# Ledger of designs, part 35: VHH binders against q94cd5

Target 1, 317 residues: q94cd5
Amino acid sequence: IILQFAPLNSSVDEGFWHSFSSLKLDKLGIDDSPISITGFYGPCGHPQVSNHLTLLSESLPLDEQSLIASTSHGNRNKCPVPGILYNTNTVESFNKLDKQSLLKAEANKIWEDIQSGKALEDPSVLPRFLVISFADLKKWSFRYWFAFPAFVLDPPVSLIELKPASEYFSSEEAESVSAACNDWRDSDLTTDVPFFLVSVSSDSKASIRHLKDLEACQGDHQKLLFGFYDPCHLPSNPGWPLRNYLALIRSRWNLETVWFFCYRESRGFADLNLSLVGQASITLSSGESAETVPNSVGWELNKGKRVPRSISLANSM
Short names: E, the ipSAE of ESMFold2; O, the ipSAE of OpenDDE; V2, 0.75 times the mean of E and O plus 0.25 times the DockQ between their complexes.

## First folded at step 20 (VHH)

Design bb6 (framework vhh_gefurulimab; at its last look DockQ between E and O 0.01; V2 from the best seeds 0.00; counts 0 for: pae E 9.3 > 2, placed apart)
Fold by OpenDDE, look of step 20:
Structure bb6 (fold): chain B 317 residues (1-317), chain A 120 residues (1-120)
Amino acid sequence: as target 1 above (317 residues)
Amino acid sequence: EVQLVESGGGLVKPGGSLRLSCAASGFTFSRSYAAWFRQAPGKEREFVSAISWEGETYYADSVKGRFTISRDNAKNSLYLQMNSLRAEDTAVYYCAKIGDRYYESYEDYWGQGTLVTVSS
């Protein structure tokens, strides 16, 4: 069966729009050049509610004072993701934006990062995102639309197995994996690294490793899983970030099948009952080059519809 | 101090409707994840619906299409409109502030609950 990925959804804090308004009024003016922004996400922390990619006031390029705050890496609750904002000056311009081209452009950036090895060194680039917006500063109304570029693999990824991690690991392994995950999350150096390797040895000892260390780990494990912070809470679907992760894996390593670990939390701790372990087939069709950029999708749906979101801050401004 | 106070529960016939309310203090719903849970006699508490601080809504499969969660920011209140009620919807309904990573608080807060009885 074809593996279905749960969509990633966005959340925009009011503080972002306040900051953006200030930026627009004080600095940007009518300049509608793309703006590099930083989104934040993390693993799901609740069994019934998915996490979102979130924009905050600190998502914007900060003034000198905010630059100090933005350099504070190591927040487990705010895993940074690079993004880009296209803000138009008119609603007409907003409506005329070539959404397909914009999506493709960001997808190409992801692919370049994969091909160059940058994504292996810094896998936080995999969930790169795009936002188009229109800000009516007279009315303090904002229209916006997120895209989470994701590659469409051909052939589609097939699901072999998907189950709670607690059912995949032995009790001893589970304990060790949980501990290793918690250590990973507790370290300022790794807490915001959303893609990683889970290795379990024959003696049921688990370790979390950087993705770049995969080749160095060959032969040292009984089980090896590609782990990622999964924002999704659904018991039968991995989250959206797995899509580009699999694209990277397929491009980098000639694997027919892959084991993946959807890392999820309960109240800030690793929870293997909520986390999923899956196996998928990612075989390339005969004749396809692993270097060819795949097609991409990823525009966010608003209540199931392909429309932008809107917010009014007239009462709070 | 965080406080949640539910109201609106009562006896209703199958197919009927009720609107539950939850008044919050000590925090604002507009900046929090809020949810409704319910607990039937002899059963575990189960998720019913949630609304994000941005306004996205979530529903249990058992209530999809029948229940609607909403909030009034001005009143700092959470609501659950329950339509087409069934006997199996009988439970104590709880309003909750769900802990989340956005505010770096994982603590859940609950109200005292309000009883909903669906009976012919």
Scores: ipSAE 0.262, ipTM 0.692, lowest interface PAE 2.4, mean pLDDT 92
Fold by ESMFold2, look of step 20:
Parts: structure tokens; C-alpha cells; sequence
Structure bb6 (fold): chain B 317 residues (1-317), chain A 120 residues (1-120)
């Protein structure tokens, strides 16, 4: 059985395009240098609706003070994620951008962070994204493509088991896991850390640990799972962020079998009926292949079509 | 403005040693995640070694045990001690400040590179 991943969807608020319009008019002019931006996401918060990676007005800070304020926000559902905006000055340039080459470049950044250990220290680099755009400021209309670069593991990852987290944990374990997850989400130090370890000891007590602490978690533990904020609500599909997480796990720790925990919420709290636990079987790479950049995918479709998204702000501008 | 300037590259025989240096300015070096990367002709840039602001070190498997990364925060400098050099280590070596959103910025900064050639 081949492991299937639900797609991640983008949501670009009108405030983002207002901020970009101001930046372009006030400073950029025809400068088409790539721009560092911040995306925001969180775990699924509702059984019927998946969450999005969202761009807001603060996704494009104009100075270093604005960037500091953006990154210091303690909003539980605004976990910051690095991204890049490739703006273009003409429709012709927009249509001629080499989308596959740009996706490869951003995937390579993720791979470098996996190889260097940066992704262990700051796993928010794993869901790195990119946007290409064209702003028609005469019409206050914007065209864009959005991508979530993700690795294709070859051969595909096998799914051994997948079920609601409430069916995997005993009642006592479930209570402890929920409490530990809620604490992780309530702390300013950990709420913005979207990939983590779930450790359950023999006395059914759970703790959530940073990825860099894996060695410390391999002691007298009954269960160890690789957890992440899963924006997807679907009961049979882990969310998109698991793709790069598995690439990290395979590359850094050479594990052939992993338990993963798709962390999801309802009504602002951990929901272990909505959350998933699964077991994946990974075929390990040997030698030089283990260090080779995997192939990547991730250009978001527009309602199943390969066309750019469009928005008009004429009534707001 | 961020500046990274590599030095110490050169020609060395297989089995020899070389020490690379990187002088950093324009940012708080002591709070940086700093790294060495390399690029051989016709190949993709590849990770060599990194050191966190806490002093934790990371190495590519191909260099582990032969290379040692270190930093001197008082001198704003990053170093790479390269021992037991092999022909496959021939590349342009780049000093990098790796960006991150938790500490300072999302932008990566790169030096101009220093050439290391290993041949007899």
C-alpha cells in the first residue's frame, strides 16, 4: 500500500496584495529581485475543513522592525514558515518563468537544511513555499502561482497502518498525549515548532520533545512517534507536510519503519479522534544516493487545473 | 550589510591538510547558524559542515572524521580544518550564514568562495 498525502492549500488575504502594492509603488518599481516572505499555518482545527498556508499583510514586512514583530507574534494558528516571492513586471515575464526550475531551487533549500541539521533546529523550514506573481496596478489585479515544494521518495513510502489517534493510544495515554500537545501549543517557546517527537513512557505519561532530542527519547519508552501539525482534516490521508518530514527522517536517521502522528485540533484543543497515527515503511537509500537531492513536486492546482490564480482589488484600491 | 569573506584555499596534495577561514561582519555572528558548503565543477552545491549558535556541529557523511568546524565569536570568524584531503574534496568552498525565522531572518548569505584543489 502506497502512502498518499493530502494536498496543502494556499490562502492569500487581500491585505497581502495591499502590502505588496504599497511596496512596489513606494520602493521596488521595476526591481524584480526575489523577496523573502512569511507564510502562516497551523494544525487542522475543524473536522470538516482543512487549514491553509496563509499569506497576510504581515507576510511582507517593510523593515526589520516589522519582521521582528511578525516573527514574535504568539498566535497559535499562525506558525511562521519561510517563503519567497518572485515578482514579475510584465505578463510576458510571468508566463515565461521556468516554474520547474524555481520549484527545484526552493526544494534544494529544504534539502540543504535537512543535510545541514538546520531542519532539526528549526523544522519550520520543512514546509517552505514559493509564490510567483504579476501585479497589474492599473487594474489592481493580481495573477499568481503557489507551490509547496515536496520530495518524491523513490521507491514510494509504504503505509502499514493508519487510524485515528484515539484508537492507537489507550485511554490513559490519550489523556496524557492531549495534555502534552495542548501544553506545546500554549507555550510561546514551542507553539511555532510544527514538527516534534511524541514520547509515551511505560507508565502512560506523554511528553513532546524537539527533533534534535531523538537520542534522548530512545531510552525506556513504550511508544515514540514523529508528530507534526497536520492542516488536513481527511481521515484517510496524512497532510502534505509529512512528505518532507519523511525525507528528513530517512536522510538523517536512516529509519526503515516510523510511526507518525498527524496532530489535529477541534475547538482549539487536541482532537485525537481527528488526529491520525500511522506506520510507514521507508526503503533506505545507500551511499551516494542518500545525499542526492530527491525529485520534487508541489505546484498548487487551481481547482484541479494548471492555471494561475487571479484576484481583483479594484473596489479596495 | 552582511559580509562573509573566505580565505585559506589553495593547492594541496592528497592526504594533506588545509584550514579555511571566514570573516563575518554586518550581523550578530554569535547568534548565527554558520556553515560551509562546496561546489565542484559541473555539480550541485553540497553541504559540508555547520555549527549552531550553541556550538553543536554537523557534518556531511563524506567529510565526517576528517573535517572539523569551529567558530570564534570574539573574532567573528568561522573555520574549517580539513585533514586527510582527497581528490574528491576539490571544490570552491563557501562560507554561509543560514537564515531562519526563529532568530533573525529568513535570508541566507554567501561568501564569494575560496578554491581548494587536491592533486598530486
Amino acid sequence: as target 1 above (317 residues)
Amino acid sequence: EVQLVESGGGLVKPGGSLRLSCAASGFTFSRSYAAWFRQAPGKEREFVSAISWEGETYYADSVKGRFTISRDNAKNSLYLQMNSLRAEDTAVYYCAKIGDRYYESYEDYWGQGTLVTVSS
Scores: ipSAE 0.018, ipTM 0.536, lowest interface PAE 9.3, mean pLDDT 86
ESMFold2 (binder alone), look of step 20: mean pLDDT 82; pTM 0.831

## First folded at step 22 (VHH; framework vhh_vobarilizumab_d1)

Design cc1 (at its last look DockQ between E and O 0.15; V2 from the best seeds 0.00; counts 0 for: placed apart)
Fold by ESMFold2, look of step 22:
Structure cc1 (fold): chain B 317 residues (1-317), chain A 120 residues (1-120)
Amino acid sequence: as target 1 above (317 residues)
Amino acid sequence: EVQLVESGGGLVQPGGSLRLSCAASGFTFSESYMAWYRQAPGKGRELVAGISWEGKTYYADSVKGRFTISRDNAKNTLYLQMNSLRPEDTAVYYCAKIGDRYYQTYEDYWGQGTLVTVSS
């Protein structure tokens, strides 16, 4: 069967819109140049509810000092992700935006980071996102639409096996993997690295490694998995971030199959019953260049419909 | 409701040709990524060919040069032209919808299949 990826959903705190309104009134005026923003997410933390990519007031820093403060270590469920805001000054301009060209432009940035090796050094570029918006400051209402650009995997990736991580690891391995994952999440240096390697040696000892260390890892392991923070809770679908991760893996390493680890938490700790392990066939077609920019998808649906989201803050004012 | 109905299977001699059709309804066919899969007795399903909404095609190495996938967006129909058929091509062939243009979607849909038998 073809591997499918559960959608990623957005969440926007009211503080983001307050911050944007101040920026627009105080500095931007009618300037509709795109704005670099920061999104935040983490692995799933609940067996019944998926995590979101979230915008907060600090997603839109107002000056260099605010940017520096917003990059300080803090909440472990706030893994920073680069994004871009395409704001418009009228509803007509919002409706006229060429969403498909914007999706392609942001997907190309992800592909450039894959090809250059930046995604190995800073894999948080893989879940790069975009938002289009219109702020009606007379009514304190905000219309917006997220995309999470992700590559069409051509040829499609075949799913060989998918199961709870607790059914893949022995009891001894599971204990070591959980401890290693908890350590990764507890360190200020690694907690914001959302894509990683899981290596389990023949004595059932696990280590978590950076992606750039893959070649050094290939000599003495019993199991090697490509792990990532999976915001999804679903038991039969890996989350959306796996899609670009597979594009990276297919592009950078000549592997025919891959084991992947959808890392998920419960109550602040690794949860290997909720987490998934799967095996995928990722072989490129004969004659296909790994350097060709793939097509992309990723516009978010609103309750299953192809429409933007809206919020009114007039009652809050 | 998404529906995919395959037709055109049958018995054919080695070296012969056969054309499979898949009638599609319940979705915007022109914005879909479509594929043919096959399943030989006792084996898992394997990808045979795929075609994007832009018409870019992909083929398994075992069928490249012998099979041609195509689509007719006006008739909402997917085709598989199979030439130079071999006994190894004997399988149930499935039409599948495995993607949509632009949006986050993740469900796939399969037809009931059509049997192709290649035997002397």
Scores: ipSAE 0.517, ipTM 0.806, lowest interface PAE 1.3, mean pLDDT 87
Fold by OpenDDE, look of step 22:
Structure cc1 (fold): chain B 317 residues (1-317), chain A 120 residues (1-120)
Amino acid sequence: as target 1 above (317 residues)
Amino acid sequence: EVQLVESGGGLVQPGGSLRLSCAASGFTFSESYMAWYRQAPGKGRELVAGISWEGKTYYADSVKGRFTISRDNAKNTLYLQMNSLRPEDTAVYYCAKIGDRYYQTYEDYWGQGTLVTVSS
């Protein structure tokens, strides 16, 4: 069956809009150049509610000192994701934006990062996102639309198996995997690294490793899974970040099948009952090049509608 | 806007039959994975049957051999033929769009539901 991915949803803190308003008024003026921003997400921590890609006040460009401070201590609940903001000065300009071109441009950046090896070194670039917005500062009203560029692989990814991780691992393996995941999440160095390898040896000892260490890990494991922080809560679907992850895997290593690990939590701890293990087929069609940029999708729907979201801060400004 | 409108529910005796319909609009019906769910009083919503864009069908064990899900893409309509109905089939039945072929996305759009009551 064709693997279906759960969409990623956005959440914008009011603090972001306050800060953005200040930035617009104080510095940007009528300059509508794109702005590099940082979004944040993490693994799902609730059995019924998915996590979001979130914008905060700190999502906007910070001074050098703030950047240094933020890099020194990773936040397990704020895995940084690079993004771009296109804010227009008029509603007309907003409506005239070529959304498909913008999406494709960001998708191309992701693909370039995959092809160059940058994504392997820093896989946090895989869930790169796009926001278009219009800020009516007279009314303190904001219109915005998120896109999460994701590749459409051809042929579609086929799901071979998907089950709770607790059913995939033995009891001993599960204990070790849980411990290893918790250690990964507890370390300031790795807590905000959302893509990783799960390796299990023949003696049921598990380790979490950086994605870039895949080649070094060859032959040293009984089980090897491509793990990622899954923001999705659904028991039968992996989250959105897996899409570009699979694209990277296919492009880089040309694997026909892949085991993946949808890491999810309960109350801040690894939960293998909520986490999923799956196997997927990611074979290329005959004659297709692994270097060809796939088509992309990813504009966020608002209650099933292809419309932007809006927020009014008139009462709080 | 995605719209799903169920019809065909009602009161039937045990052993009876009903055919539910779901009129779909606001999306490319032929490219969508469609499903029927039901929710009995005091119970959670459960999958009853699913049908892919290719016409592949899935059934819950509880309804297998009794229920048939089908689709008419020309009419943008989903059907559920329910035969040999049992009291335990009493529930609100929901039509759902839960997937997209091209985008490979999971979705969960629901209709308002239609009540099926099986009682002597």
Scores: ipSAE 0.313, ipTM 0.667, lowest interface PAE 1.0, mean pLDDT 92
ESMFold2 (binder alone), look of step 22: mean pLDDT 85; pTM 0.863

Design cc2 (at its last look DockQ between E and O 0.01; V2 from the best seeds 0.00; counts 0 for: pae E 3.1 > 2, placed apart)
Fold by OpenDDE, look of step 22:
Structure cc2 (fold): chain B 317 residues (1-317), chain A 120 residues (1-120)
Amino acid sequence: as target 1 above (317 residues)
Amino acid sequence: EVQLVESGGGLVQPGGSLRLSCAASGFTFSESYMAWYRQAPGKGRELVAGISWEGRTYYADSVKGRFTISRDNAKNTLYLQMNSLRPEDTAVYYCAKIGDRYYQEYEDYWGQGTLVTVSS
């Protein structure tokens, strides 16, 4: 069966729009050049509610001092994701934007990062996102639309198995994996690294490793899983970030099947009952080059519809 | 405003015990993930113990079996019982409120810390 991924949804804090308004009024004026922004997400921490890609006031370009401070310590609740904002000056311009071209452009950036090895070094680039927006500063109304570019693999990824992690690991392994995950999440160095390797040795000892260390870890494990912070709470679907992760894996390593680990939490702790382990087939079609950029999708749906979102801050401005 | 105030630190001999307390205010304590961290001189900050809002606990391997984290929600107080203290436990211990995205909490909060010195 074809593996289905749960969509990633956006959440925009009012503080973002306040800060953006200030930026627009004070600095940007009528300049509608694209703006590099940072989104934040994390693993799901609730059994019934998925996490979101969130924009905050600090999502906008920071001053040099803030940048230096941000590099010193990660935040477990704010895993940074690079993004881009296209804000138009008029609603007409907003409506005229070539959404497909913009999506493709960001997808190409992701692919370039995969091909160059950048994504291996810094996998936080995999969930790169796009936002188009129109800000009516007279009415303090904002129209916006998120896209989470994701590659369409051909053939589609097939699901072999998907189950709670607690059913995949032995009791001893589960304890070790949980501990390793908690350590990973609580380290200033790794807390905001959303893609990683889960390695379990024959003695049931688990370790979390950087994705770039895959080749160095060959032969040192009984079980090896590609782990990621899964924002999704659904028991039968991995979250959206797995899509580009699988694209990376297929492109860089000749694997017929892949084991993946959807890391999820319960109120701050690793939870293997909520986390998922799955196996998928990622075989390339005959004649297809692993270097060819796949097609991409990823515009966010609003209540199931392909329409932008809107927010009014008239009462808070 | 979130406030965390640690107390109970001091000088203790190896093998001794201390109990740290953290008085919390400015937030719903009973619904928060709380933790103890420590930072030894010249070392980075490390997690010592955590406790979820449900009372689930986590311990660093280095303190497992020796330290106990607990909470009193009625008193808005976090505790760290430290037994069988070792010189390597010497550090500034920090109480932390861990943010929860479910509640749109994106930041962690820290106390000022309390010094624990284990020395003969």
Scores: ipSAE 0.221, ipTM 0.633, lowest interface PAE 1.8, mean pLDDT 92
Fold by ESMFold2, look of step 22:
Structure cc2 (fold): chain B 317 residues (1-317), chain A 120 residues (1-120)
Amino acid sequence: as target 1 above (317 residues)
Amino acid sequence: EVQLVESGGGLVQPGGSLRLSCAASGFTFSESYMAWYRQAPGKGRELVAGISWEGRTYYADSVKGRFTISRDNAKNTLYLQMNSLRPEDTAVYYCAKIGDRYYQEYEDYWGQGTLVTVSS
């Protein structure tokens, strides 16, 4: 069957719009230059509810200190992700934005980071996102729309096998994997690294490694899985971030068979019953086709419809 | 609202040809990745051919050189030209919408299928 990916959803805290209103009134005026912002997400933490990519008041840099603090996070539930805000001064300008050109531009940034190797050093660039908005500061209302640019591999990736991680690992392996994942999540150095390698030796000992360590993990005597923070809770669908991970794997390493690990948590700890292990078959590309940027998708649906979201904050602003 | 209706199946002799059609409605056909799958009795569904919104095609190795996928965006119709048919091509053939340009849609949509039987 064709591997399918559950959508990534957005959430915007009211504090983000309060911070943006202050920035626009105090500094921006009619300046509609794009603004670098930071989104935050983490692995799924609940068997019934998927996690979101969230904007908070600290997502918007109000000064150099705020931007520095936002990019230096070691918070396990706030894995930082680069994004960009395209704010417009009128609803007419908002409606006239070329969403497809903006999606392509941000997807190209992800592709460049894959091709250059930047994504191996800083894989948080893989879930890069964008937001278009219109702020009506007379009415304290905000219209906005997220995209999570993701590559369309052609032909589609085939799913060979998908099951709970607890059904893939032996009892000894599962205990070691869980401990290694909990250590990764508890360290300030690694908690913000949302894509990683899982290596399990023949004696059932697991280690979590950075993407740059791939060659050290390819020995014939060990299992290798491509792990990521999966915000999705669904038992039969990997989350959206796997799309760009597979694009990286195909482009950089030319692997035709990939074991992936959708890392998910419950009650603050690794949950291998909720987490998934799957095997994907990737059709390799070569030559000129391999260097061509893939098509991309990623505009968020609003309750299944292709429309922006709106919020009124008149009572809180 | 998405509807996919296959037609053109039937009984054919080995070496014969058939052309399958899939009428599509309820979505923007020209911006969708479309595919044909097949399922033989007692087997899982397999991808036969796919075609992107830009017209790029994919074929399973078992059908390369014999089958041709195409689309007519003006008629919202997907086609599969099947030549040099073999008994192992016997299956129910399904039209599928398996992707959408620009958006995070991930749900596949399937038709009811059309039976192709290759037998003397």
Scores: ipSAE 0.317, ipTM 0.710, lowest interface PAE 3.1, mean pLDDT 88
ESMFold2 (binder alone), look of step 22: mean pLDDT 86; pTM 0.871

Design cc3 (at its last look DockQ between E and O 0.71; V2 from the best seeds 0.00; counts 0 for: pae O 8.5 > 2, grease 24.3 > 24.2)
Fold by OpenDDE, look of step 22:
Structure cc3 (fold): chain B 317 residues (1-317), chain A 120 residues (1-120)
Amino acid sequence: as target 1 above (317 residues)
Amino acid sequence: EVQLVESGGGLVQPGGSLRLSCAASGFTFSDSYMAWYRQAPGKGRELVAGISWEGKTYYADSVKGRFTISRDNAKNTLYLQMNSLRPEDTAVYYCAKIGDRYYQIYEDYWGQGTLVTVSS
């Protein structure tokens, strides 16, 4: 069966719009050049509520000092994701934006990062996102639309198996995996690294490793899973970030099948009952090159509709 | 509302041919990734063929060279030409929307299915 991914949903803090308004009025003026922004997400921490990719006031470009400070101390609940904001000056311009082209452009960036090896070094680029917006500063009304570019693999990814991690690991392995995950999350160096490897040895000892270390650890494990912070709470679906992850895996190592680990938490701790382990087939179609950029999708739906979102801050401004 | 209505199923002899149709409505058909699935008695549902919004096709190994998936965007219709039918092709065939070129590929919509019986 085709693997079904849960969508990633956006959340924009009012502080973002306040800050953006200030930025627009004070600095940008009528300049509608794209703005690099940073989104934040983390693993699901609730059994019934998925996490979102969130924009905050700090999502907007910061001074160099702020950037350095943010990189020195990772926040486990704010894994940074690079993004881009296209803010138009008029609603007409907003409506005329070529959404397909914008999506493709961001997807190409992701693909370039995959092909160049940058994504291995910094896998946080995999969930790169796009926002188009129109800010009516007279009315303090904002229209916006998120896209989470995701590659469409051909043929579609097939699901072989998907189950709670607790059912995949032995009790001893589960304990070790949990401990290793918690250590990963507790470290200032790795807490905000959303893609990683889960390795389990024959003696049931688990370790979390950087994705870039895959080749170095070949043969040293009984079990190897591609792990990621899964924002999704659904018991039968991995989250959206897995899509580009699988594209990377297929492109880089040409694996036909892959084991993946959907890392999820409960109250800030690794929870293997909520986390998922799955196996998927990611074979290439005959004649298709692994180097060819796949098609992409990813515009966020609003209540199932292809429409932008809107927010009014008239009462708070 | 997304609607998919399959037709064209029936009884056919081994080696025979059959053409299935799927009438689609409630979405932009031309932007959709469409597929045919089948479910034999006592077996799980399996992918038979897929066709992208660009017309790229995929086939299960079991039907490759025998089945052809195609689409008519002007008619909002998906087709499955089945040639050289075998008894093992006996199943309920389902039309599915499994993706969209702009937004998502994670939500599937299914028709009611049409029964294909291959028997001497």
Scores: ipSAE 0.014, ipTM 0.339, lowest interface PAE 8.5, mean pLDDT 90
Fold by ESMFold2, look of step 22:
Structure cc3 (fold): chain B 317 residues (1-317), chain A 120 residues (1-120)
Amino acid sequence: as target 1 above (317 residues)
Amino acid sequence: EVQLVESGGGLVQPGGSLRLSCAASGFTFSDSYMAWYRQAPGKGRELVAGISWEGKTYYADSVKGRFTISRDNAKNTLYLQMNSLRPEDTAVYYCAKIGDRYYQIYEDYWGQGTLVTVSS
């Protein structure tokens, strides 16, 4: 069957729009230059509810120092992800924005990071997102779209197998994997690294490794899986971040068969009943096709509809 | 409301040909990734062929060289030309919408299917 990816949804705190309003009134005026912002997400933390990529007041820095400070904190529930805001000064400009050109531009940034190797050092660039908006500051009304650019691997990736992680690992392996994942999440050095390798040796001992260490994981392993923070809770749907991970894997390592690990938590700990293990089959690219930027998709629906989100803060003013 | 209606199935001898059609409505067909699946008795559904909004095609190894998927965006119609049919191709064939060019959607839509029987 074709591997399907559950959508990633956005959540915007009112504080984000308050921060933007202040920035626009106090500093930007009519300047509509794109603004670097930071989104925050983490693995699913509850069996019944998927996680969101969240914008908060600190997502929009007041200055260069504030941006750097906001993105460097190791809060396990706020894994930072780079994004960009395209705000317009009129509703006419908002309606005329070329959403596909902007999506493609952000997807190209992801592809450049994959090709250069930056995504191996900082895989948080893989779930890069964008927002387009119109802020009516006379009415305190905001209209916006979110996108999570993701590559279309053509042909589609085949799903060979998918099951709860607890049904894939032996009891001894599962205990070791859970412990290794909990350690990864508890360290300030690794908690903000949302894509990683899971290596299980022949003695059922698990290690979580950085993507750049794939070569070192060769040898005495029984199992090697490509793991990621999966915000989705659904039992048969890997989350959206897997799409760009597979694009990286195909492009950088030319692997046709990939075992992946959708890492999910419950009550702050690894949950291998909620987490998924699957096997994907990927058709390799060659020659010019391997170097060409894949097509990309990823605009968020608003309650299943192709319309922008709207919020009014006039009641809070 | 997404509607997919297959037609063109039937009984054919080994080595014969059939052409399946799928009439689509309720969505922007030209922005969709479309596919044909099949399900033989007692087996799960398997992907047979897919075609992107740009016309790029995919085929399962078992049908490469024998089947051709195509689309007519002006008529909102998906086709599957099946040549050199074998008894193992006997199945119910389903038209499916499995993707969108722009948006995050993951739910698949399926037609009711059309039966293809290959027997001597």
Scores: ipSAE 0.354, ipTM 0.716, lowest interface PAE 2.9, mean pLDDT 87
ESMFold2 (binder alone), look of step 22: mean pLDDT 86; pTM 0.867

